# Ledger of designs, part 26: VHH binders against Intracellular ribonuclease LX (RNALX)

Target 1, 213 residues: Intracellular ribonuclease LX (RNALX), of Solanum lycopersicum (Tomato) (Lycopersicon esculentum) (p80196)
Amino acid sequence: SQDFDFFYFVQQWPASYCDTRRSCCYPTTGKPDEDFSIHGLWPNYKDGKWPQNCDRESSLDESEFSDLISTMEKNWPSLACPSSDGLKFWSHEWLKHGTCSALNQHAYFQTALDFKTKSNLLQNLNNAGIKPRNGDYYGVESIKKAIEKGVGHTPFIECNVDSQGNHQLYQVYLCVDSSASKFIDCPIFPHGGKCGSKIEFPSFSTNDDHDEF
Key: E = the ipSAE of ESMFold2; O = the ipSAE of OpenDDE; V2 = 0.75 times the mean of E and O plus 0.25 times the DockQ between their complexes.

## First folded at step 19 (VHH; framework vhh_7zox_3)

Design r5 (at its last look DockQ between E and O 0.26; V2 from the best seeds 0.00; counts 0 for: pae O 3.3 > 2)
Fold by OpenDDE, look of step 19:
Structure r5 (fold): chain B 213 residues (1-213), chain A 121 residues (1-121)
Amino acid sequence: as target 1 above (213 residues)
Amino acid sequence: DVQLVESGGGLVQPGGSLRLSCVASGFTFSEYAMGWVRQAPGKGLEWVSYISSGGSTGYADSVEGRFAISRDNAKNTLYLQMNRLKPEDTAVYYCAKEYYGSSWPYDFDIAGQGTQVTVSS
């Protein structure tokens, strides 16, 4: 039995991440693909609380998941500034969340990668005729339904806001059982990042990279 | 570099009040959710309060009704008003910045050294 109730599996849309007032830095490995990327796999309690930093001595060890690095660079990139190869981001996710997952580093990252593949969000959206295009807006409920149809469970859609005040599809939350074996209905949804009725699904565009650090 | 500098901690008696401040630099403060986390002796880190970029707030059950989080974007400063302090509130308090952008639970990052709050008779 796990000491937590479920995982949030969070994926982000890079184009939306970079289309805000926040700084955006492409990874040192190159411009991200126009596809959802992994934000994290987060142990959570059904009451909305979460465990964190369950083992501060468990530093990230690349040797534990070296076979996954290339895949992670593509599927789990960091867009935070300064530009990085993802290690800092992965270290943060591991130390804060992964150490509470009861998984080793390899299993933790592999699990997240597997669920990204399983969720197949972009394809699910495309199947519903929802495609990333600058200036195109879609109903948030349509987006939810498209994902639900593909994944079999209702997602939580988080929106961010571009410089013009338009809501964008930013992150998709799915829930995974505590054994990290399957998607489940979320016992509780996150708060914040509420979407309007219509939200933009922007395509990835070249943005000016600003290093605030 | 992101910098978060906490201040305002100290020694107070039970029932007393403190106001913590966190001055942020190295990022566009107004665009990020901020929060407070604390670490009591022998315990792990726990979230205390958060405030979104839009001003939405949340509190841990243990501090609800006693603590108030606020922000001054013009000053790049985060505040935590702590009233009716209890010995159980004794901890190092850290200012936290939203790491990557998320809904609650936010993915917070600690960058500062924290400020010690001690509640004792």
Scores: ipSAE 0.108, ipTM 0.581, lowest interface PAE 3.3, mean pLDDT 90
Fold by ESMFold2, look of step 19:
Structure r5 (fold): chain B 213 residues (1-213), chain A 121 residues (1-121)
Amino acid sequence: as target 1 above (213 residues)
Amino acid sequence: DVQLVESGGGLVQPGGSLRLSCVASGFTFSEYAMGWVRQAPGKGLEWVSYISSGGSTGYADSVEGRFAISRDNAKNTLYLQMNRLKPEDTAVYYCAKEYYGSSWPYDFDIAGQGTQVTVSS
């Protein structure tokens, strides 16, 4: 098969997934932590095109990554309805993207987990005074700079729209080299949901949680 | 079981027009965003256009002004009107359905065999 050029490594903010007009369901393991979670690790070409479904017969085999499952439940939950244990989401990510990665199943999932830890997104934002809080807005460029300071590479920020029509921080894209070894500068930015210059960073918590500090 | 059946492709001269159709079944069509992606021989997938459940549209720069996406919820059918076709539009065109999170194109899945469009003299 043809080599791909890099990965997008994509993390999502659970509160922004759920703060829309569309359905959201917590995993059977319960409400996710107030932290970024993994969406996926996606082979791409530098010309903006991508491969997918590179081996339609390579079904998910739980025995190949059973030692990772509890960590994936925490760090790679699905918020799709109805509530589930995540295996359908991981199977989809493997079949669509993982089969194109040149990694086996264990390496594919372990690599994404390792990059989540290395990116340290929530702490990098916190270090810049950017915290999840309903009703507060942050500059998109400040969010990018906070992440870049911690990771060493400029992220792409994708927004979605809350139930009131306001833009909010939804997903963060970082780029990984084709050997899945390190973060790199993105060869090309994705075409994603438009952000305004200032966006919300919503909390799962009620406004009363704003007084806990 | 989600099914998407693309049709309307063919051989056409440069400057010509084609209208692609995608008949959907196995889900409530009106509730989901839909889109078109394409793949030229030996190349990766490339996004073309999307349409939200509410009818809002987007287009790749290479096709904006020439292609028009639409949907008919009563017929469970997605359309792509392609005008002023160019040799670089030659590809297999696939219909894609929203799956997760609604991020175009990565949260959209292909389910059909696609329809071949060939633009040649």
Scores: ipSAE 0.689, ipTM 0.879, lowest interface PAE 1.1, mean pLDDT 89
ESMFold2 (binder alone), look of step 19: mean pLDDT 83; pTM 0.851

Design r6 (at its last look DockQ between E and O 0.56; V2 from the best seeds 0.70)
Fold by ESMFold2, look of step 19:
Structure r6 (fold): chain B 213 residues (1-213), chain A 123 residues (1-123)
Amino acid sequence: as target 1 above (213 residues)
Amino acid sequence: DVQLVESGGGLVQPGGSLRLSCVASGFTFSEYAMGWVRQAPGKGLEWVSYISSGGSTGYADSVEGRFAISRDNAKNTLYLQMNRLKPEDTAVYYCAKEYYGSGYWTPDAFDIAGQGTQVTVSS
C-alpha cells in the first residue's frame, strides 16, 4: 500500500441529506439531480483507523482540475448552507482525504468521478425495483443485494433519520484498492449506528407527484 | 471560523486519571454532536467517544467503562474524563465537531480543528 490499505468510496443521497432537521441548501447551479452524488474518496487502514490532512500546505488549486469542474458541480455538489459552487466542499475533501491518497488533485477528483459512473448505483437499485418514492420502505438487505449484483461487491449502507424519525438510505460505501484502480471487498465496514430492517428511499418530489410508467 | 481548544493532557502513570477539556467557538455548540478522536505516534486516527446534542453518548470498545464524555452547553465546553489509563491510551487527543454525523464511526462524521492535547501514559 501507499501508507494506507484501501479507500472508502462514499456516495450520498441528496433527499436524505435535506429532509432531516438540519439545514440544507441547493448549490448555486440549482437543485441536484435525483441521483447519488459523491461525498468522498477516503484512504483508510484495515484496522479501522485512518490518515487525514497529510499535507496541510497542499491547498486546493482550481487550475489543476478546471476541466472537471462542470462535471463535479453535477456529481459532487455541496448541500451545505449557504448555497455555493462546491469549492469549499472539494477543498475539505482534498485537504482531509485527498492529500493522503498519493494522487494529485486532478487524478483524485477524476478517479472519484469514474468510480461514481462505474458504481451506477441508482440504475442498479432501479433494476431491482427499488426507486426513490416518499412513503415507501425497502429492506436493507434488498438494497445491498441490488448494489452487489451490479457492482460485484457488498456495500455498507449508512442510514440517517428524517425530521419525523424515520430511518432512510443516506450514504453508500464501496471499497477501492489502494492503487485506486478497482472496487474490492471492504476489509472492514464502519461501526456504529443502526438502519433497522426496512428504510425509506425518499424523493425530492412529494407523494402527490404522479408516477410515470 | 470554528475553533476548538483542547487542554488537560500530560504525563501520567498507568492506572492514573486525566480530565480533558475542549472550549469551542464559532458555531452554536448546543446544536451539534461533539466527540474525541486520538492519534498515537506513527498511527492513524481512531474514534474515542461522542456525545449527541441531546446528551446521548457512545464509546469505542477500548475505552468503554474507563472514559466518560460530557458537555456543558452553557460554557461551550466538551470534557473527557479518563480513568484507569493504560500505555495504549498514549496519543494526541482531539476534540471534534459533527460534520456528517449520523451515529456511525466514520472519518467524516466529525472534524477536528484544534492542535490537540498530548496524553502520555508511562512508568
Scores: ipSAE 0.825, ipTM 0.926, lowest interface PAE 0.6, mean pLDDT 91
Fold by OpenDDE, look of step 21:
Structure r6 (fold): chain B 213 residues (1-213), chain A 123 residues (1-123)
Amino acid sequence: as target 1 above (213 residues)
Amino acid sequence: DVQLVESGGGLVQPGGSLRLSCVASGFTFSEYAMGWVRQAPGKGLEWVSYISSGGSTGYADSVEGRFAISRDNAKNTLYLQMNRLKPEDTAVYYCAKEYYGSGYWTPDAFDIAGQGTQVTVSS
């Protein structure tokens, strides 16, 4: 087997997640903060390939990271329906990606939490005058520059599309070295979709009428 | 439970053709984007092709113009027509179901559930 080269560290914007044709359910632990949340920490190869499900026998064990659960509920919530406490989501991330990271469960989740704090995405955007507000659009390059100024590395922006066809800031990709010690320049970015020149940075406040369970 | 069963793989010579099939069950097939990923020996997984629920398609650069993805919602079946096969196409091919979708080729965009089907291109 080939050793992976780096991690994608992916954070999502909850308001954008919920402003799609898909269903959105608040966690059973409560309404998410109007802040970026963690999607995942994904091992990847420099050529764009990735490892997956490296140990199918390594089931999620809450006892391995019980001290992190409260923090994970706040910073790594699931917005999928039906509403959940996040365990199903974390199990998915661990089995699919974490088992390939060479980290134990505690280290894997702790690492992701630490990098969320280090990246401080919302503050970096706010420092540049980019604030979440329904109907406000920002240049994709402006968003990238704002994040780069704070983190020191160029991010990748993934957009989704709302019901009206508008592009929204959905996910931010940063890259972490294989030792999970620092942010690095991404060797490669995901392919596929394309963001418009300007994208919406919506507020979570207008999504309160969606599926709150 | 989601089930994906791949078939149609085999041994072919360079320049040959194969048609892969994937039968899906355990979910409403027509509502999800589907795709194909492959894994060559000793290598990681890579995207090959995807098809949205609406029928929009995408292809990796390495297979564009040679492969064609399609779906039959009435049969819950995904297809991959592979033409002008090359030795570098040798891999296990997996059927993939949308996990989250925005049209990006990411490690977490799709899930694989089956054992895959072996495609070997060799003279």
Scores: ipSAE 0.844, ipTM 0.925, lowest interface PAE 0.4, mean pLDDT 93
ESMFold2 (binder alone), look of step 19: mean pLDDT 88; pTM 0.890
OpenDDE, look of step 19: ipSAE 0.737; ipTM 0.879
ESMFold2, look of step 21: ipSAE 0.806; ipTM 0.920
ESMFold2 (binder alone), look of step 21: mean pLDDT 88; pTM 0.892
ESMFold2, look of step 22: ipSAE 0.796; ipTM 0.918
ESMFold2 (binder alone), look of step 22: mean pLDDT 88; pTM 0.891
OpenDDE, look of step 22: ipSAE 0.685; ipTM 0.857

## First folded at step 21 (VHH; framework vhh_7zox_3)

Design j1 (from r2 with E98Q; at its last fold request DockQ between E and O 0.68; V2 from the best seeds 0.80)
Fold by OpenDDE, fold request of step 24:
Structure j1 (fold): chain B 213 residues (1-213), chain A 122 residues (1-122)
Amino acid sequence: as target 1 above (213 residues)
Amino acid sequence: DVQLVESGGGLVQPGGSLRLSCVASGFTFSEYAMGWVRQAPGKGLEWVSYISSGGSTGYADSVEGRFAISRDNAKNTLYLQMNRLKPEDTAVYYCAKQYYGSYWSPDAFDIAGQGTQVTVSS
């Protein structure tokens, strides 16, 4: 097997995810903040392929990162169904991706949290006058530039589509070097999620469609 | 518990065709997006195709126009018709159930089965 080349560090905009026809389940800890949240930190190869499940025997151990749980609940909430406190989702991320990172559980989750802080996406956007507001649209290039100015590297912006057919800012991809030390230019960008020239940066609506299974 | 059982793989010459099947159990098949992922020897995992619960489909650039994903909800079965096969299509093919996120992302689908070997060789 090959050593991975870099991490995708993916942050999501919860309001956009939940403003689709897909099921959205709020965490049991409560409605997510109107801020970017961590989706994942994923080892990846420069050809676009990825390793996964590198150690199936390495089950998530809450005691290994108990000091981070409160922070993770806020910054790494699960919107997967059924609703959960995040542990199931974090277990999924760890077993599928984290086990391939060469990091222990604590370091893996801490690293993601640190990079969320470092990227400071919402602030970077706000500094450029880009603020979440229903009905307001922004140029995707403006969004990229705002993030690039703050992070120092060009992000990939992934869009989803709301119920009305509008493109929304859904996820931001940044790349992290294999040593998990710094942001880098992405060797390759993801396949899908192409955005129009202008995209909505929505806020949470009062009509949240969340399910619990 | 979720079970996915792949079948239909085999040895075929370049330009040939195969049809993979995946029988699902342990969940309401019709309510979930499904996908195919593959792993070539010594390489990483690669997304191949998805089909949503509503029937929307997507394909990796490398297989678009050659592969066709479909589903039969009455039979809890996912299919992948592979035409004009190439040596670079050689891989273990896994049926996968959507868990979370975009259908093309590395995090979207969960593999449960052992996969089926597809070998394209002259």
Scores: ipSAE 0.910, ipTM 0.959, lowest interface PAE 0.4, mean pLDDT 94
Fold by ESMFold2, look of step 21:
Structure j1 (fold): chain B 213 residues (1-213), chain A 122 residues (1-122)
Amino acid sequence: as target 1 above (213 residues)
Amino acid sequence: DVQLVESGGGLVQPGGSLRLSCVASGFTFSEYAMGWVRQAPGKGLEWVSYISSGGSTGYADSVEGRFAISRDNAKNTLYLQMNRLKPEDTAVYYCAKQYYGSYWSPDAFDIAGQGTQVTVSS
């Protein structure tokens, strides 16, 4: 079906995906960059329900989006175990969600990549002094305000729990209109993945100062 | 290839009970979270419940207090006990296997079976 109301556009923080009791598996292309990555672009109804698998015969065709693959490897990695080719993750997202979007394969993937760039999440957080750093905590409301300032719309912040039981910034939900042209206010927010008032924003990298004098 | 076979649906009066079962094969059942998703006629998919590999559970607001999810790892079987059923619970119920991310989002679980019909009417 192609009669949906809006998209959730969902990005995840790779360190928070991996910093759980279950851990993770890096994609075969290696450890993800220290940046938000795309989880998905999901048609939804305003009542909180969703369509899926709207054309089971529309298999992923790499030739339709081959120019995007390098960019998708960087911006749309899978962290699921066992380690997988990016094509399996993208095939799943296309078959389950993309076939319901009224976009062709190239447009679907390009649109998600464009919205990641437009959202500019990591820079918007950095502009507010919110940086990935192990052992530091940030106010959830400050995170929301930093993103809203840059994007123009209030996000939903999903937390998960690290191996020590601390809440951490995990996924950011933004909403996109049904024509996939712009961010909009979310018709409905998800209610799972509650955060505490202060949460971690963990890092993969060890920061180092190469200037020793 | 993952196989999920749902059963236990049927026609029941409001206030009645049903117990759904789902027999799983093609993967190591005990290592994955499992869930139930439902679809009423002419409507989209709706998350109902999950149970983690360690036994932690969660429920949609509309069913909390009335439904109970459980699993038997020795039998590779997932269950949903449904009590105090309402006409609004009428749907096809699908057993679903953990895929990616959260336990309650549209991308959390994948359906593989035909589902089992639950009809609640006088």
Scores: ipSAE 0.778, ipTM 0.913, lowest interface PAE 0.8, mean pLDDT 90
ESMFold2 (binder alone), look of step 21: mean pLDDT 86; pTM 0.877
OpenDDE, look of step 21: ipSAE 0.886; ipTM 0.947
ESMFold2, look of step 23: ipSAE 0.777; ipTM 0.913
ESMFold2 (binder alone), look of step 23: mean pLDDT 87; pTM 0.881
OpenDDE, look of step 23: ipSAE 0.858; ipTM 0.933
ESMFold2, fold request of step 24: ipSAE 0.741, 0.760, 0.741; ipTM 0.903, 0.908, 0.902
ESMFold2 (binder alone), fold request of step 24: mean pLDDT 86, 86, 86; pTM 0.872, 0.871, 0.873
OpenDDE, fold request of step 24: ipSAE 0.901, 0.898; ipTM 0.954, 0.952

Design j2 (from r2 with A108S; at its last read DockQ between E and O 0.92; V2 from the best seeds 0.87)
Fold by OpenDDE, fold request of step 24:
Formats: C-alpha cells, structure tokens, sequence
Structure j2 (fold): chain B 213 residues (1-213), chain A 122 residues (1-122)
C-alpha cells in the first residue's frame, strides 16, 4: 500500500440529494438541517486513485468517539435508505476510508467536523448573496468564487440532476493535506458530476413528497 | 449478505478483448446501480464504469470508447466488455454495488468479491 497524498473533504447539500429520482431517507434522528453536511473525508492519491479498507479488522468503536456522536448526528447524517442513526454510515466511512488516513477513529471524525466548521460553506455563499431557494439558479463560477473567497482554495462543485433535468448544487469538494492540518489546492478533481453554467440551489420546502421517514 | 462473484479475466495481447461477468446475490439487483473498479499492481483503486438501475452509463476517460458496461437483471448479472485492451488496463477488476452518492467517487460503490485478474501483455 502507498502513502496517500491528500484528502478529499466532501460535503453534500441534503436538499439536492433528496431532489432526485433516487431514494432519500431522513435519519432516524430527524430531518437534516438546511445546511451542508459531511459526506466523507477520503484519502486520495494525486493521480486520482485512492486507497481503501487499509485495516479490515478495525471495526467502528463508538466508545472511541462517544463525545462526538451528537455533533456527528447533526453534521454527518446519512440520507441513504433505510433510515438510520448514522452509525452504519460512519462505520462504512471509517472502514473504507478512515483506516487509510493514519488517524484514529476520534481524530478522523473530529478532523472532518473541524474542517466543516472551517469551510463554513453556507455562510460563504450567503456572503455572496447565494442562498438556498427552490427555483433560484446561480452561476457555477459564482459559487466557486464565493467558496474560494472564504476557504482560500478553489473548490470542485459536483452537480446532480433533478427529476426535471435541472442541474443542482449537490456536493462541494475541498482538499486537505495529508497531515489533516489545512486546506490545500486540489492536485486533481473528480471525474464526473460536472455542472452546467447555471445550477439550482434548492431548499427542502418542496422535497417532502420524495423523502422517506 | 451481498455477494458479488467476478469472472472472465485472463491473459490477452494488446488490442485483444475480454468480457467480464459478475453474478450478484443477496439484494434486489435491479434496484441498484452497479459499477466496475480496478486496481493495478502497486497502485490505488480506480473507477472504471457504472450503470444505473435505469440503464444510464458512465465511463472513466481512460476506458471511454473501448469498454461497455451492461446488465441483465433477469440473471442478476453485470458485464464489462473490454475491447482494444492496453497494457495499462492490467489490473484486478472488481464488481461493485451502489452504496451512497455519485457513481464515480471513491465512496460510490462497495466491493464484495475477490475480483478477476486481467493481464494485457505481449
């Protein structure tokens, strides 16, 4: 196994996730906040490849990060079906990606939470007049610039497609150095999820019909 | 439990073709997107292709135009037709089931099987 070069730190917009033809299930802990949530913190190589499952024997141990669980429920929820409290999702992220990070479980989850706070994506967008609202469209470059201004590094914007074929702000990729200390310029960006020039920044106000509780 | 069993790998010369198969069990195959990922010796994992439950497909740039993903829901089987193979295609190929999010990210699909070895060499 090779040492990884950087982390992808990926945050998702829950309203966009749920506004697709795919299934969406709210956590058992409740409806997600109208804010970005953490998808993952993924070790990656500079060529775009990645390591995974670096220690298959390292099962998730809640006692290692019990002090973070309440915060994780709020900031790192799963929207996968069936509805869950997050533990299965976090176990997946840890076993698949966290075991390759050279961090212990507490540090891995804490790091992701810290970088969510540091990135402050929604505030950065709001500062630029970009606010979530159904039917409102924004330039993808404007979104990138707004985030760059706040974070200091250029993000990758990933889009999904709603049932009507409109592109939506789905995920934001930022890069973190291998020591998990700071944001860096991404050596490489993901392959897919490219956005049109204008993309929707939706809210949960009209997404209830497609959600499972 | 989810089971994925890959087959069809082998040794081929550059320019040759192979067809990989993956038989799935333990879940409703037709309801999930499926994908292929590969890992070359000493390298990290790489996304190759996906096919959604509705039949939409995507490919990595490195294989676009050469590989074709397909599925037979009646047989719970995923396929990867590989044409014009190159030495750079040498890798263990894994069938993978949709997990969460996009169809091309490191977190998109879960590997369950042991993969099938594809070797392209003169």
Amino acid sequence: as target 1 above (213 residues)
Amino acid sequence: DVQLVESGGGLVQPGGSLRLSCVASGFTFSEYAMGWVRQAPGKGLEWVSYISSGGSTGYADSVEGRFAISRDNAKNTLYLQMNRLKPEDTAVYYCAKEYYGSYWSPDSFDIAGQGTQVTVSS
Scores: ipSAE 0.907, ipTM 0.957, lowest interface PAE 0.4, mean pLDDT 94
Fold by ESMFold2, look of step 22:
Parts: structure tokens; C-alpha cells; sequence
Structure j2 (fold): chain B 213 residues (1-213), chain A 122 residues (1-122)
């Protein structure tokens, strides 16, 4: 429908979202797994600009993707406060970005889920000996190489800062062609989110040691 | 409901200055990062600047050193001082409220207003 050049496909490390000074809220559906989760699939232009809200009347219709909801709860949670069930987050992503994608709602969400599986980020990092562990630091270039080995394309690594001021692996950007069929080299990388040469890969906090009775 | 009302745009000559304002309501302004995005005629949206709740700032390379973002939490108002304006700065400027994730992505900020037109004579 809309004339754009590629997608950013962006995944987020939940522990790095939650261990900042802002903190986080778990979804009402429960604590996310210790794995990357989908942030979004965003149409972009190769000059770094983007379209948005391409059909303001195309509200999220749960019946179009009801078979995907349980998988999306696992793989596409929101960690924003206050806690929610994800539908508002998915509605936002659809209205802002999905309406510009030339995909219908089911295809849009299914495509993002498929690319998360295909990227296999956590396993690709593990294959290179890069594992989540509080207090351990990894080279940013080693992280990029591990992902590139598995995916075939160099990612952009965005860092954020934990509550103690340490840089950590936060989001991974991969690029997808405009037909949403395959990973491609990114035409352009994002402006910000600097990482130092070595960064943390924190373990996701657990609440299991004090579970409610 | 989030409301953002931009003002201060206009027609200026190259090299001129403008100061944009954005009055915010419907949320606790001081708790959120705020930003400016712009859209030139026939083009996509472009991130311009952000200011965190604590006052840290960032700028797109194309405006760094020329634009200054600021906020007045007591007045729920965001500002953009634009100096040494160029024809390529011609756009509708929108103030935007932090949504999710980082400060420099297409998903970082949400627009809620009609924007204010800046035209640098070309």
C-alpha cells in the first residue's frame, strides 16, 4: 500500500528494559521468558525517515489474529507501566506502523513472530559463548559477529544504561525487505543508542524465590 | 487524553531564528521525555530532538549545534529554539510524548497535535 524501502525489525532484551532507573511492569499475563522479545516491525525509508499512521480508521480487530494472541503474549510483551495485557501495545504498533506495511493484521503480526524465530538471537549468542549473566561484559563486536553468523546480516546493537550507569545490550535491530520476506543488510542504522566496546548482558530478574502462596 | 499544542512557526529567511512552543496536558509532563519530529513536504517523518524528564538532550546530526530543546515543567511546555535556519529545515514540526523504548527510533515518541509550519524561504 505505502511506498517504503525496508523494515526495521527490533527485538528487546527484557532484563535491560527493567534494570534501569525507570524500572518496568510485567504484563498482566505474567513475567516474560528470559529471551529477546519483539519491540516492533517498522516501515522505513532508506534516507532514515519513516511513514506512520497510514490508515487511522484501521483499528485493531482481535478476530483477525486471535490464533496468534497466546504466542504474542509470550514473544511481544510490553514492559511499560502500568501493567497491561498487550492489546494496547499491539494496537499502537498496528496503527502507527502496521497500517503502513502493506500487510493485513494477521500477516503483520505473524511476520514479526516468524522473524523472531528465524533470527534465533539468544541461541546464536549462546553458540558464541555469550550468555546472560549479571556482572559479565562482552565485546560489542563479538555480539554482532555471533548474530551475523546465525542471521547472515550485521545487526545494529542499541545499548541502554542500568541503574548503576553501566552500558548493556538492550535492543537488536535487523532489517527486512519491503515485501517482508527476508532479512537484508540495513540500508541505514539508527542514530543513537551508543555502546562502548564492552557491555553487560544482564540476567532477567526472577521473582520465583518469593512467589505468592 | 494527551494533548499537545504546537505554536511559534512562521516564515523566516535563511539564517533566521524561530522559537517553537508546545503546551502539554492530559499527563504528568515532568515524568516523560519529550521530543520534536518534523515532516517536510512529500517526505516521511524525521526525528529532530529529545529532552529527558531529567533534562538530558539529544539532537539529529542535521540540527546539532543550531537547535536547542528545553522544557519548563512548571508550565507543562516544551520549546525548540531554532537558529541559523536553512531551507531544508522547512517542515511541519510536531512535539511528541515519549511512548516506548529508546529516544531515537520511529516508535520512541507519539505525536498528538496538528504541528506548526516552519518555512525557510526557498
Amino acid sequence: as target 1 above (213 residues)
Amino acid sequence: DVQLVESGGGLVQPGGSLRLSCVASGFTFSEYAMGWVRQAPGKGLEWVSYISSGGSTGYADSVEGRFAISRDNAKNTLYLQMNRLKPEDTAVYYCAKEYYGSYWSPDSFDIAGQGTQVTVSS
Scores: ipSAE 0.819, ipTM 0.924, lowest interface PAE 0.7, mean pLDDT 91
ESMFold2, look of step 21: ipSAE 0.812; ipTM 0.923
ESMFold2 (binder alone), look of step 21: mean pLDDT 87; pTM 0.882
OpenDDE, look of step 21: ipSAE 0.881; ipTM 0.943
ESMFold2 (binder alone), look of step 22: mean pLDDT 87; pTM 0.878
OpenDDE, look of step 22: ipSAE 0.866; ipTM 0.936
ESMFold2, fold request of step 24: ipSAE 0.731, 0.800, 0.786; ipTM 0.894, 0.920, 0.916
ESMFold2 (binder alone), fold request of step 24: mean pLDDT 86, 86, 86; pTM 0.877, 0.875, 0.875
OpenDDE, fold request of step 24: ipSAE 0.891, 0.905; ipTM 0.949, 0.957
ESMFold2, last read: ipSAE 0.812, 0.790, 0.808; ipTM 0.924, 0.917, 0.921
ESMFold2 (binder alone), last read: mean pLDDT 86, 87, 86; pTM 0.877, 0.878, 0.877
OpenDDE, last read: ipSAE 0.892, 0.904, 0.906; ipTM 0.949, 0.956, 0.956

Design j3 (from r2 with E31S; at its last look DockQ between E and O 0.83; V2 from the best seeds 0.83)
Fold by ESMFold2, look of step 21:
Structure j3 (fold): chain B 213 residues (1-213), chain A 122 residues (1-122)
Amino acid sequence: as target 1 above (213 residues)
Amino acid sequence: DVQLVESGGGLVQPGGSLRLSCVASGFTFSSYAMGWVRQAPGKGLEWVSYISSGGSTGYADSVEGRFAISRDNAKNTLYLQMNRLKPEDTAVYYCAKEYYGSYWSPDAFDIAGQGTQVTVSS
């Protein structure tokens, strides 16, 4: 009775969002932690198409998820300009994607927060010696293997390009079953966004060995 | 605020051509990537094409070589030239403004208009 086949669960690397030519603004709560953050939890069909905006009258109601807001500010920040408290971003994700999920608002946001914790991306990468550091490059297959070891399923890695032309780790896609209960193998990977063989994993900051400037 | 008005759809026989247009207002058109997304009756949304603010383009495999996206920043207008149309191209076509993420993902673009119907029928 659910009108979709699976979810993409998508996390982004804030340093890679902010170091491109696109505008980036920190949340009103300040600079995000150096960690992956949630982009969204998106119902999808296995043929590569998706539903959206399944109930345009289901406005975001803060009282339905008030206990989650502090956690969402930390783990689901908006980096869009101008700086905000995240409510517009969460409203967008709910109206566009959450209304199609067969979950109520609290369950929708809680589920995404739980999957971020379960994915444990930064720690899984760190366990394989893959750490954010400007100027270092990692094999894309090594990144996939490190995440797969911790999660049990192969991720899709999306790259973008920083202002200096370097290809870098940007978003990580994992797939979740239609009941929102567990990670699954992706029925289909996204159409585009493929990386080259080696990519940067940038830091918001690094230890100062020597600045030259 | 953001307004996107699609036009140029219609009924066409297989092998025919149509040109869609989309007039944008309420934002700085030249600063954003734009795209086309379509929905066939009873089906999900499908990414069709994008054009970046700098003019770089991309296409879904199903339309590459047949469709051409373009923009006129002076007129705040996005275009989609559709050639060699197939029954599988039958859908409502939506003009979409860059939101967030990659240009081909479900969250890359937001729809704001009513769309324009394209029907390819023998």
Scores: ipSAE 0.766, ipTM 0.909, lowest interface PAE 0.8, mean pLDDT 90
Fold by OpenDDE, look of step 21:
Structure j3 (fold): chain B 213 residues (1-213), chain A 122 residues (1-122)
Amino acid sequence: as target 1 above (213 residues)
Amino acid sequence: DVQLVESGGGLVQPGGSLRLSCVASGFTFSSYAMGWVRQAPGKGLEWVSYISSGGSTGYADSVEGRFAISRDNAKNTLYLQMNRLKPEDTAVYYCAKEYYGSYWSPDAFDIAGQGTQVTVSS
């Protein structure tokens, strides 16, 4: 097993995820909060490459992190269709990425939850007057600065594109040291998802095309 | 079960060309974005290219202008035309099916096959 250099800690904005041509399904556990949710905690190399599936026999065991499940349902939901309770999503993240982290299942998921709390992205944005609202656009640099002020490190902002061609705040990348102890400056940023100068920070809308449950 | 079978790899000289193929089964091929990822010896995985279900494409900077991804939905087949190959392109190339999120991220695609070896050497 190769030693990785750092983690990407990735959080997604559910409203942006659902405001695309892709299918969006709310979890069976309920509609996600209008807050950032965890996409993943991914071991990565400083050259931009990554390890995966480091232990294919390490299947997800709910008993290992049963105390975290309720919190994970709220903070780490899947918006993929068909609707799910998150277990398949978490299994995928664990097998593909978590097995390469040198953490056990409980520590892996707990770590991600802790860093979500520590990053406090929505509050950091709100403190800067950046609030989710359909039709409201913000400078991408303003968003970066707001997050940097709160977290202490420069984030990578990834954008998606809505049906009208507008860029939306989709995901925020932060970097965590290999010991999973603290945020760090990212050695390298992802090579995609470039944002325009102004990006939308949307709110949830009622779309008939989405499965709510 | 999702099956992806890669072929077309081989040994070529620098500047040469190869065309990789991937035959997919076990899912509605035309409904999913597909991609290529590669892994060089002793290195991590690297995203190479993607093609959406709608035909939109993207490429890593290292292969942009040299590689071309395409698909034939009637044949459930993904292709990667590789031109002007370099020694640094040496790797096992994997065909991958869309999973979750952006098409260039480590979490974008799932590997199911054994890959095909591409070796570029003089």
Scores: ipSAE 0.900, ipTM 0.954, lowest interface PAE 0.4, mean pLDDT 94
ESMFold2 (binder alone), look of step 21: mean pLDDT 82; pTM 0.835

